VHH binders against RNA 2',3'-cyclic phosphodiesterase. Designs and how they scored, part 13

Target 1, 188 residues: RNA 2',3'-cyclic phosphodiesterase, of Aquifex aeolicus (o66967)
Amino acid sequence: MKVVRAFVGFFTSKSINEVAERIKKEVDLKIMGKWVEPQNVHMTLQFLGDITEAQAIEVIKNLQEISKKNIPFRIKYKGLGVFPDVKRPRVLWIGVSEGANKLTNLAKEVARLNAKKGIIPKNSKNFVPHVTICRIKSYDRKTLNELLRKYRTVEFGEDEVNKIALISSTLTSVGPIYTVVEEFYLGG

## First folded at step 21 (VHH)

Design dd5 (from cc5 with S103A)
Fold by OpenDDE, last read:
Structure dd5 (fold): chain B 188 residues (1-188), chain A 122 residues (1-122)
Amino acid sequence: as target 1 above (188 residues)
Amino acid sequence: QVQLQESGGGLVQAGGSLRLSCAASGFTFSTYAMAWYRQAPGKEREFVALISSGDKTYYADSVKGRFTISRDNAKNTVYLQMNSLKPEDTAVYYCAREYLDWAGPDYYFDYWGQGTQVTVSS
């Protein structure tokens, strides 16, 4: 059966790309990893993994329903963090301060409706609003700690969350290609 | 506790074949993508192949057409069939599990096994 690797989310503004690039330059080679390509920077509301076409249709229906019941809202980006922790960091991300609860509620709604259709998230942990900027391979501990401390309370701007989408990911030799399968404007 | 154990490595002549196995335990195997990596002496660890939880496969260009990754969920095992082996394929081969704690759409692997040595003689 044909499957597609997919997630529910939205792409962030270019300003976040600039932040990510700045961070990358700042840490230089002291934090090595796969930095997210500018065009791929996104917020994940739910990672679905491999889903069938039938499942994708169900997700799309759910997103349509959600979009009709929700209105656009603003989020503020603040701070840097890592998953799972600073002792064994795997993912470097930009955090969200204002609007975090709204994102969380939106993610929960997505999860709830998808679960009703037997679509279970691949993520084993509770939703944390974040924008991944780097998948860490190696790092200087001191540099990482200083980085996290330095940017703990730094704001990186804001975005309006005005749409949600089912997005597919296709792995290629040059990296993943994200494709919007279907998107819906909130309040639309 | 997550455990990965590779086997099947050895010495083989160029043009020969090997089949690597990775026995997994400590997690729900069928829900994770699995991957093979390799590291030659003095070189960085490089991606070889992965198989998703939905049995979708991806290969490095250097092994495409020669290697086949597969899995048996009933046995919690991922395999790497290596055909038409070349001296350049000489490396320690590692099995890895997908990172899913706070995962996004991009593949990321951790929980590496101890590795198995593959040596291809010319």
Scores: ipSAE 0.673, ipTM 0.848, lowest interface PAE 0.8, mean pLDDT 94
Fold by ESMFold2, last read:
Structure dd5 (fold): chain B 188 residues (1-188), chain A 122 residues (1-122)
Amino acid sequence: as target 1 above (188 residues)
Amino acid sequence: QVQLQESGGGLVQAGGSLRLSCAASGFTFSTYAMAWYRQAPGKEREFVALISSGDKTYYADSVKGRFTISRDNAKNTVYLQMNSLKPEDTAVYYCAREYLDWAGPDYYFDYWGQGTQVTVSS
């Protein structure tokens, strides 16, 4: 059975898409890992894993319905954090202040409608609005703690969330390529 | 607890073949992508191949066409068939499992086995 690795989400604007490279330079090899390139910086509302063409069609129908029920809204990017926690940091991310509740509601709508169609990804974690900038392999603890403290209240930029998309992920020898399969502009 | 145990390594002449196995336990095997990495003496660990939960495969350029990754969900086992082996393939080969929590759409492998030595003589 043929599948595609996919997620529901959107790409960030130019306002924050270079933050990963800036932070990478600032930490000067004391936090090592896969730093996200500007063209790949995105917000994930739901990671789907491997889905079939039939499942993708159902997700697209659900996104179309969700887009009709929601209007564009602003989000502000603020602070740095890690998952799952500072004792075992795996993922370094940019947080959301303004608009976090609206993003959470969108993610819940996506998950609920997909679940009605039997599309229930294995990952059952509660949604937390975030933009990944590094998948950490190793780190200096002092450097990480100072980084998180330094950026706790820093605003990196903002976006208008005006569309949602089904995006596929294809791994190549030079990294992942994310391709919009289908997108819908939020209406009202 | 996640456990990964590699086997099937050994000494082989250039041009020969080996098949590696990785027995997995402590998780729902069919849900996760699995990968093989290798580490040669004095080098960093490098990607060899992965197989997704949906059986899609990806290979490093250096092994494409020579190595084949496969999985058997009934046996909770991932395999690496290595053909046309070269001295440059000499390394400790590690089985790895995907980390799904918070990692997002990019593959991220965080659970590792103990490794099995493959030595290819010239």
Scores: ipSAE 0.441, ipTM 0.752, lowest interface PAE 2.6, mean pLDDT 90
Fold by ESMFold2, fold request of step 22:
Structure dd5 (fold): chain B 188 residues (1-188), chain A 122 residues (1-122)
Amino acid sequence: as target 1 above (188 residues)
Amino acid sequence: QVQLQESGGGLVQAGGSLRLSCAASGFTFSTYAMAWYRQAPGKEREFVALISSGDKTYYADSVKGRFTISRDNAKNTVYLQMNSLKPEDTAVYYCAREYLDWAGPDYYFDYWGQGTQVTVSS
C-alpha cells in the first residue's frame, strides 16, 4: 500500500523557531532527547498518520472549504508545558495563550470534515494548542520542574494564523523532512 | 501489558544471514509503526529500520540494501531479514513500538523488548 505520513498544520514564524536551541543550551544536557530544529518548528492541527493518495485528495478539498470560511487571526506563544504530564514528561512544548480557542475551533473543524470522509486518525487525545520543542529521552527532575516554573508566564512571540496546509513527513538519515503538499490562505 | 519478544539471534559468519522475529501482544498491532534498534557494547542504541502501519519502510544508511523489515498483522509479528552480515552488525537487537500519543508527525519509539544477541564473526 502506497501511503504518506501527514498532518494538517502550519510552520511557525521566526519569532519562536530558535526557542528549542536556547532552552537546550540552558538545561545543559540535564534534559536530553530530540530537540526540534528551527526549520521543523510547527503547529499541528490534526495528525493524520499514514494516509493514501485518495485520502490526501479529500483532506485537501476539506482544507480549501475551511479556508473560505475562516479569517486570519493572531496567536500569542506563552509558557512551557509537558505531555502527558509532569510525572511522565515525554514531550516538551510551548503553549498558546491568546488565540487558543480559535486554534481549537479550527482543529475541530478540520477533524469534523475529515471524519465525514472516513478519515479518522488513531490518535484520540483531545486537541491542546502547542508547539513541540523536544521529544524527551531522559531528564533531571529538578531541572525540568525549575524550567517549567521559570517559563510558566514567559511570552515567546506571536504569529498570525493566515494559512493551513497538508504537510507530509519523510524520515531521512538526518531527521524528518516536512514538505507542504498543499496550502490555503484563510479568508478566501 | 504491552509485550515485545525478540527471537532469532545467534552466531553467524560474516556474509551470512539471520532472520529476527518480534512477537507482539497487549495492543492493536496493526495500528502502530514498529522498529528495530541495536546496541553494541559501550555504544548508544541506534536506529536500524522501521515499518509504518501502512507498510512504508525506512532504513539506516548502514543497513540499506542488506536488511529488510516486514510485518505480518495476522500474527502480530515484525521481522528483520539480515543479509550480507558484517562484524560491525554485532549487537543486541531490540524491537520497538511507536509512541503514538502526543509525538505528532515525527516517529518516536519508547516501548522496547528485551533484545536478542546477534554476533557476526570473521
Scores: ipSAE 0.391, ipTM 0.717, lowest interface PAE 2.8, mean pLDDT 89
Fold by OpenDDE, fold request of step 22:
Structure dd5 (fold): chain B 188 residues (1-188), chain A 122 residues (1-122)
Amino acid sequence: as target 1 above (188 residues)
Amino acid sequence: QVQLQESGGGLVQAGGSLRLSCAASGFTFSTYAMAWYRQAPGKEREFVALISSGDKTYYADSVKGRFTISRDNAKNTVYLQMNSLKPEDTAVYYCAREYLDWAGPDYYFDYWGQGTQVTVSS
């Protein structure tokens, strides 16, 4: 039985890459980790994990339906955050201010339709709109706190969300290789 | 079949030392970063240390200067030398293999061992 590691989402604009690079330079060695590759910067609407080919087909059908019922919208990137929390930071991400509600609704719709087909990812959490830019391996706590405070209200640009896709992940020792399985433009 | 098996845990007095081992099999060990985590009763699992495929090491603040992570690729084993142990270090210690997926869950590890108990008495 063929299995594919996959997620639903879309790739972000190049401006986010520049932000990630800027942050990396700013914190220097005080926050060390794996920084996201430019080609891999994306918004995840739903991580699916390992799914079967049959499940992938169902996800694609759901995305097609969603794309027909939704129109493109803008999102504004703002602020930095961490997962799971500032006391145990492992992931650094860029947040979303404007358009966050629309993203959330879109993510919920994806999850809802997939669930109707019995596709329910393990350990699903509430959707938080974010773009991961760094997997933190070591950090200076003071530096991290200052970083988060400094950029709390800083805007990093905008994107138009005009398509959604099923994307497969091939994991390698140097990072993932993402492949668009199928994509749909919002608005049909 | 990927497998991780921890060993070396036990009961020690405060100020004592332990050396944990994690034997790995079923994958190309040398190409993966390996990590140690721990979980105390009633607490969330927390990061302890990580060693990259290039032997770069990273530590939680709570264990810096006391713990040392290392690896022997020829033996497919990752180690955790724990010195100056404290009662607060009491936990089940887990070995994990790192993976990189930006779309994945909060923690970037796909395989875990069963864990080994470490108990530090006052």
Scores: ipSAE 0.430, ipTM 0.839, lowest interface PAE 0.9, mean pLDDT 91
Fold by ESMFold2, fold request of step 22:
Structure dd5 (fold): chain B 188 residues (1-188), chain A 122 residues (1-122)
Amino acid sequence: as target 1 above (188 residues)
Amino acid sequence: QVQLQESGGGLVQAGGSLRLSCAASGFTFSTYAMAWYRQAPGKEREFVALISSGDKTYYADSVKGRFTISRDNAKNTVYLQMNSLKPEDTAVYYCAREYLDWAGPDYYFDYWGQGTQVTVSS
C-alpha cells in the first residue's frame, strides 16, 4: 500500500450519531442513498484524499502543534441542510449553530499548515461546518422540502470539541471503515 | 463540463475477454477517483471497480480476480480489463467520476458516461 485515503476531523458524540438512521426511517425510502452509520458520523475539518506515509507524518506534526494552540470549545448541532443547494441536493447534513466560527478557524488553521507542506485539499470549496448523514442518490422533492423545513430549528445535541485526529478511510464490502491514525487533545 | 465516453464493448463468448476504455475530459483527470459500474436489464446500476487518484483499487466480490481496473493519466483514460467473462456479466458498463465537493471521505460517484454494452453468450 503506497497511499491512504484520509481526513482531519473528529467523531461526533452519542447525542447525534444515530440521527442518520432516525431520519432514514422517517423519510421511508423517499430519500435514497448512502446513509451514514452511527460509528462513522463525524466532522470533517479537511479532506485530504490519498496521502503518502510521508504526508501523513507531516499532517500529524501539524495537528500536534494546532492542538497545543487551541482549547476545547462547545458546538451545538442544529438544523438540516443540503449541498450544493436545494435544486441539486447531493449531501444531506446536520448544521452547527454555536461554535461554527471556531470550527471554521480550526479548519483554516489545518489547511494553512498542511498547505505549507504541499498537502492541499481535494476540493476547492470553502469550509462549512456540517455533519453528513446521507449521500443522496434519489429523492422526492416534497419529502425533502418538508424535512428541511421541519428540522430547520431543531437542535440535535451538542459536543465539546476537545480533540482533532488524522483519520483514514478504507472501503470494504460492508462500507467504509474509519481508523484513527493519530489524535491530539486540545490544550490551553 | 465533465465528459466520459466508454468504448470497447461487444459480444463475446463465455470465458472470453474484453477491454473497456473510458476517455475523460473537462476536468483534471489525475486528481479524481474513477469507477466502473454496470446495469443489467431491469436492475439498478451496481458497482464493479474503482481506482483512486493514488492508484488504489477496489473491486466488487463478483469480479475479483477476473477484472482489473487501471488508469493512464497522460491519456485521461480509465480501463477495465475483463477476463473469464460469464453470461451474468452481461450489462451496460458505465464509467463514473468521483464527486468531491462536500462528499467527504466516502467515495461518491455522480458523473456518468453514456455506457457501452457487453454481452456474454454461452
Scores: ipSAE 0.494, ipTM 0.776, lowest interface PAE 2.2, mean pLDDT 90
Fold by ESMFold2, fold request of step 22:
Structure dd5 (fold): chain B 188 residues (1-188), chain A 122 residues (1-122)
Amino acid sequence: as target 1 above (188 residues)
Amino acid sequence: QVQLQESGGGLVQAGGSLRLSCAASGFTFSTYAMAWYRQAPGKEREFVALISSGDKTYYADSVKGRFTISRDNAKNTVYLQMNSLKPEDTAVYYCAREYLDWAGPDYYFDYWGQGTQVTVSS
């Protein structure tokens, strides 16, 4: 069966897509892992996992409907965090302050419409607005704790959320390539 | 408790074949991507092959065309068929399970087996 690894979301603007490289340099190898390249920095509204072509078509239809019912809105990027928690940090991310509730509502609508078509991702985690900058392999505990404290209230930039897309992930010899399968601008 | 146990390693002549198995327990096997990695002495672990929950496969360039990853969800087992083996394939081979929570669209593997030694002579 032909499947594709996909998510619903959007790519971030220039104002934030270089943050991973800046933080990587600051920690000077004391946090090691897969640091996200600028072209891959994105906001995920719903990770879908492996979906079939038929499922992708249904997601695209749902996104078109959602785009007509929503207008663009501003978000502000603030702070650093980790998932699942500071004792077991696996994902380092940038948070959202302004616009977090609107992102959450948008993500819930995406999930609701996809669920009506039987497209239900296998994870059970509630949506938390975030932008991943590093998938951590190893870290110095003191460095990570100090980094999180230093950046708790730092604002990194902002975006206008004006489109949503179905984006596929293809693993290649040089890493993942994200491809926009279909995108829709909010407001119709 | 997530457990992964590799088997099937051993000594083999260059040009030969081996089939590695990884028995999995403690989770719903069919919902996770599985991978094989390998580590030669003095080297970092390197990616070998991956099979998604939807049976899509990916291979490192160095093994493409020679190795085949597969899975049997009824037996909770992932396999690596290794053909046309070369001395540079000598390594400890590790089975890995995808970490789905918060990892997003990229594959992230954080659960590992103990490894099985593959030695290719000549």
Scores: ipSAE 0.336, ipTM 0.682, lowest interface PAE 3.3, mean pLDDT 89

